# VHH binders against Pleckstrin homology-like domain family B member 1 (PHLDB1): the designs that were tried, part 22

Target 1, 115 residues: Pleckstrin homology-like domain family B member 1 (PHLDB1), of Homo sapiens (Human) (q86uu1r1256to1370)
Amino acid sequence: SKVCRGYLVKMGGKIKSWKKRWFVFDRLKRTLSYYVDKHETKLKGVIYFQAIEEVYYDHLRSAAKKRFFRFTMVTESPNPALTFCVKTHDRLYYMVAPSAEAMRIWMDVIVTGAE
Below, E stands for the ipSAE of ESMFold2; O stands for the ipSAE of OpenDDE; V2 stands for 0.75 times the mean of E and O plus 0.25 times the DockQ between their complexes.

## First folded at step 21 (VHH; framework vhh_7mjh_2)

Design v04 (from u02 with E109Q; at its last look DockQ between E and O 0.93; V2 from the best seeds 0.85)
Fold by OpenDDE, look of step 21:
Parts: sequence; structure tokens; C-alpha cells
Structure v04 (fold): chain B 115 residues (1-115), chain A 127 residues (1-127)
Amino acid sequence: as target 1 above (115 residues)
Amino acid sequence: EVQLVESGGGLVQPGGSLRLSCAASGFDFDLYWMSWVRQAPGKGLEWIGRIYTRGSTSYNPSLKSLVTISRDNSKNTLYLQMNSLRAEDTATYYCARDIKFIKNPKTGQTTWYMDVWGQGTTVTVSS
């Protein structure tokens, strides 16, 4: 499909918390955009296909622990089995799909879009 | 235990057809991209094709006309249909689980990482 929409849970870049965002895959624009909600009124970020370097399953559960200052923060995925990663030249995105079906859809469209 | 087991190999005559199967166990098969790879005697690995989670496929251009990859997620099975087999198709055929796509954004070169492999099934094409 040319456009795919839906919610994913994404780990924050600065603050390593998991936040639900509305994602829009657009094959023609060659972008993966995410918004605060499905109304798409507040854009939070854009991933350009040409910037994507890697797409992979998070088998190693690399999002499990992060240390900040004197605190060890556990930033484990809310669902490790449905966690996947998109790496761009400047950022690594951790994403969690709401279902197995959703994961299948999103990983397929993202990787095929990036190809 | 994560496992892939190929079957269906054997001796076939030139021009013949063969369907290979790959049985997956120990993981959520339906979540993963899968590939077929082969290795002819004395040669390196050759990628045959890939099937994505929802059934779309990508093939090696040199083999596209001769092969069809499919999957049955309800049976945790991957298939490779081969037609019009030639002597050059003699090889050990492997199924593999794809877990990582890598692309150089400057050159466009792509690489895939496969973390699970079967033991392979041998196909011999000979008259």
C-alpha cells in the first residue's frame, strides 16, 4: 500500500521513556512520520527513507537498561517480542507494535520502503 | 529451541520440478522474514529469494523465473518451488531466518543478516 497508518510505541530520544505515537508511512513522500495522535495535527518527527540504514528485530533486547547519572533506569520494552528497531544516520528508533499483525505490517512496509 | 528443518531434496532430471519445505519451530514464524539460500559444490552461498511476513517476495534476478517462494504461517512452513531445473541448480538448499536489513544510504547497497539456518537439503539435477 501507498500509505499505512497506526499507533506504535516509540522510545524517546532524550528522555528514554516509551510513548504511544501515531505513525504514517507514505511511500510516495518516502517518509515515516509520527504524530501525537491520529488527528495528525501535531507532528513530532519524520524519518526519511533515504536516512534509514538498518531495520531489525530487537532480539538482544538492547533497550533493557540505561544508566543516567547515578541512577540506573530500566527502559525495558513494554513488549520485547513485538519490538523492532529502525536506525538512521543520526538516531536509533525503538518501536513496539500493538500486536503481532501490526508488527508484520510495519516491518514489511518500512523495510520495503527503505529498499 | 529455535530450529529450521529443510526437506524435499533429492535426485531430479533436467527440466523437472521440485518443491522444498522448511519447517520452523521454537519461534513465532509468522513475525519473521525468511530466505532461501543455496550452495553448489565448490561454490559460495547464493541468495535465492526472500518472503516477507505477509507473503510478498523478493528474488534473485538470475533465478526469478525458476523459483517461487511461499509460506504457510498456520503450519510454520516455508516453501521453495523450483521449475525447469538444470544441472547448475545442483546444490544444498538452506532456509534461513532474516533478522536485520542493512542499507548504505549513499551507495544503496543492501545486506541482510540471517541468524538461524537449517541443516540444508540436497538437490541433484542429473540425467
Scores: ipSAE 0.873, ipTM 0.935, lowest interface PAE 0.4, mean pLDDT 93
Fold by ESMFold2, look of step 21:
Structure v04 (fold): chain B 115 residues (1-115), chain A 127 residues (1-127)
Amino acid sequence: as target 1 above (115 residues)
Amino acid sequence: EVQLVESGGGLVQPGGSLRLSCAASGFDFDLYWMSWVRQAPGKGLEWIGRIYTRGSTSYNPSLKSLVTISRDNSKNTLYLQMNSLRAEDTATYYCARDIKFIKNPKTGQTTWYMDVWGQGTTVTVSS
């Protein structure tokens, strides 16, 4: 498992809505990159392994629902049981796997990359 | 409710082997990282090792040659195989569910948060 590719749904950075992104985990480059789609022509972001501070299960729907006044405007995870988080010093990423099997793969590859 | 129950402890002679079991219930066992931890009488907790969801493992270097962690996701069961047991392996052995990896960005030190623990099973190694 030197390279792992696949779609995950993530909360957007600027616009707080759930976006489908093509993720590429690369153990040699030590990056977790994500693109608009599987063609890998438009890079949307890079998470360096060294920047990862936390990886955890978030089946309690940590992503907040849209709120009026004083609250963050985020939507509830479309599948809380398959939601996990990756924290860096400047951002908390909420990610949703498309299946239980995908979640097992991504949790394992991301945490072992960060170790 | 979420529950972990260890079994298989008991008295064993030095040089012997023992397999401990941890029965999981109330959650989707196959989705979670799992650890074994032990506590010798009067001592602190000592992490033994972790098994990832797909069966790879990471071990405490001081115990690596003596232990093997495995899981059977179809039976919701975690195992600890211990070989070449010594008197210093006398301890209460716990299984625990790992839910959070934490790395200090300045020092590189790592910590794991374990949210569910069993009550433990006692292993005594004596002649």
Scores: ipSAE 0.779, ipTM 0.897, lowest interface PAE 0.6, mean pLDDT 89
ESMFold2 (binder alone), look of step 21: mean pLDDT 82; pTM 0.795

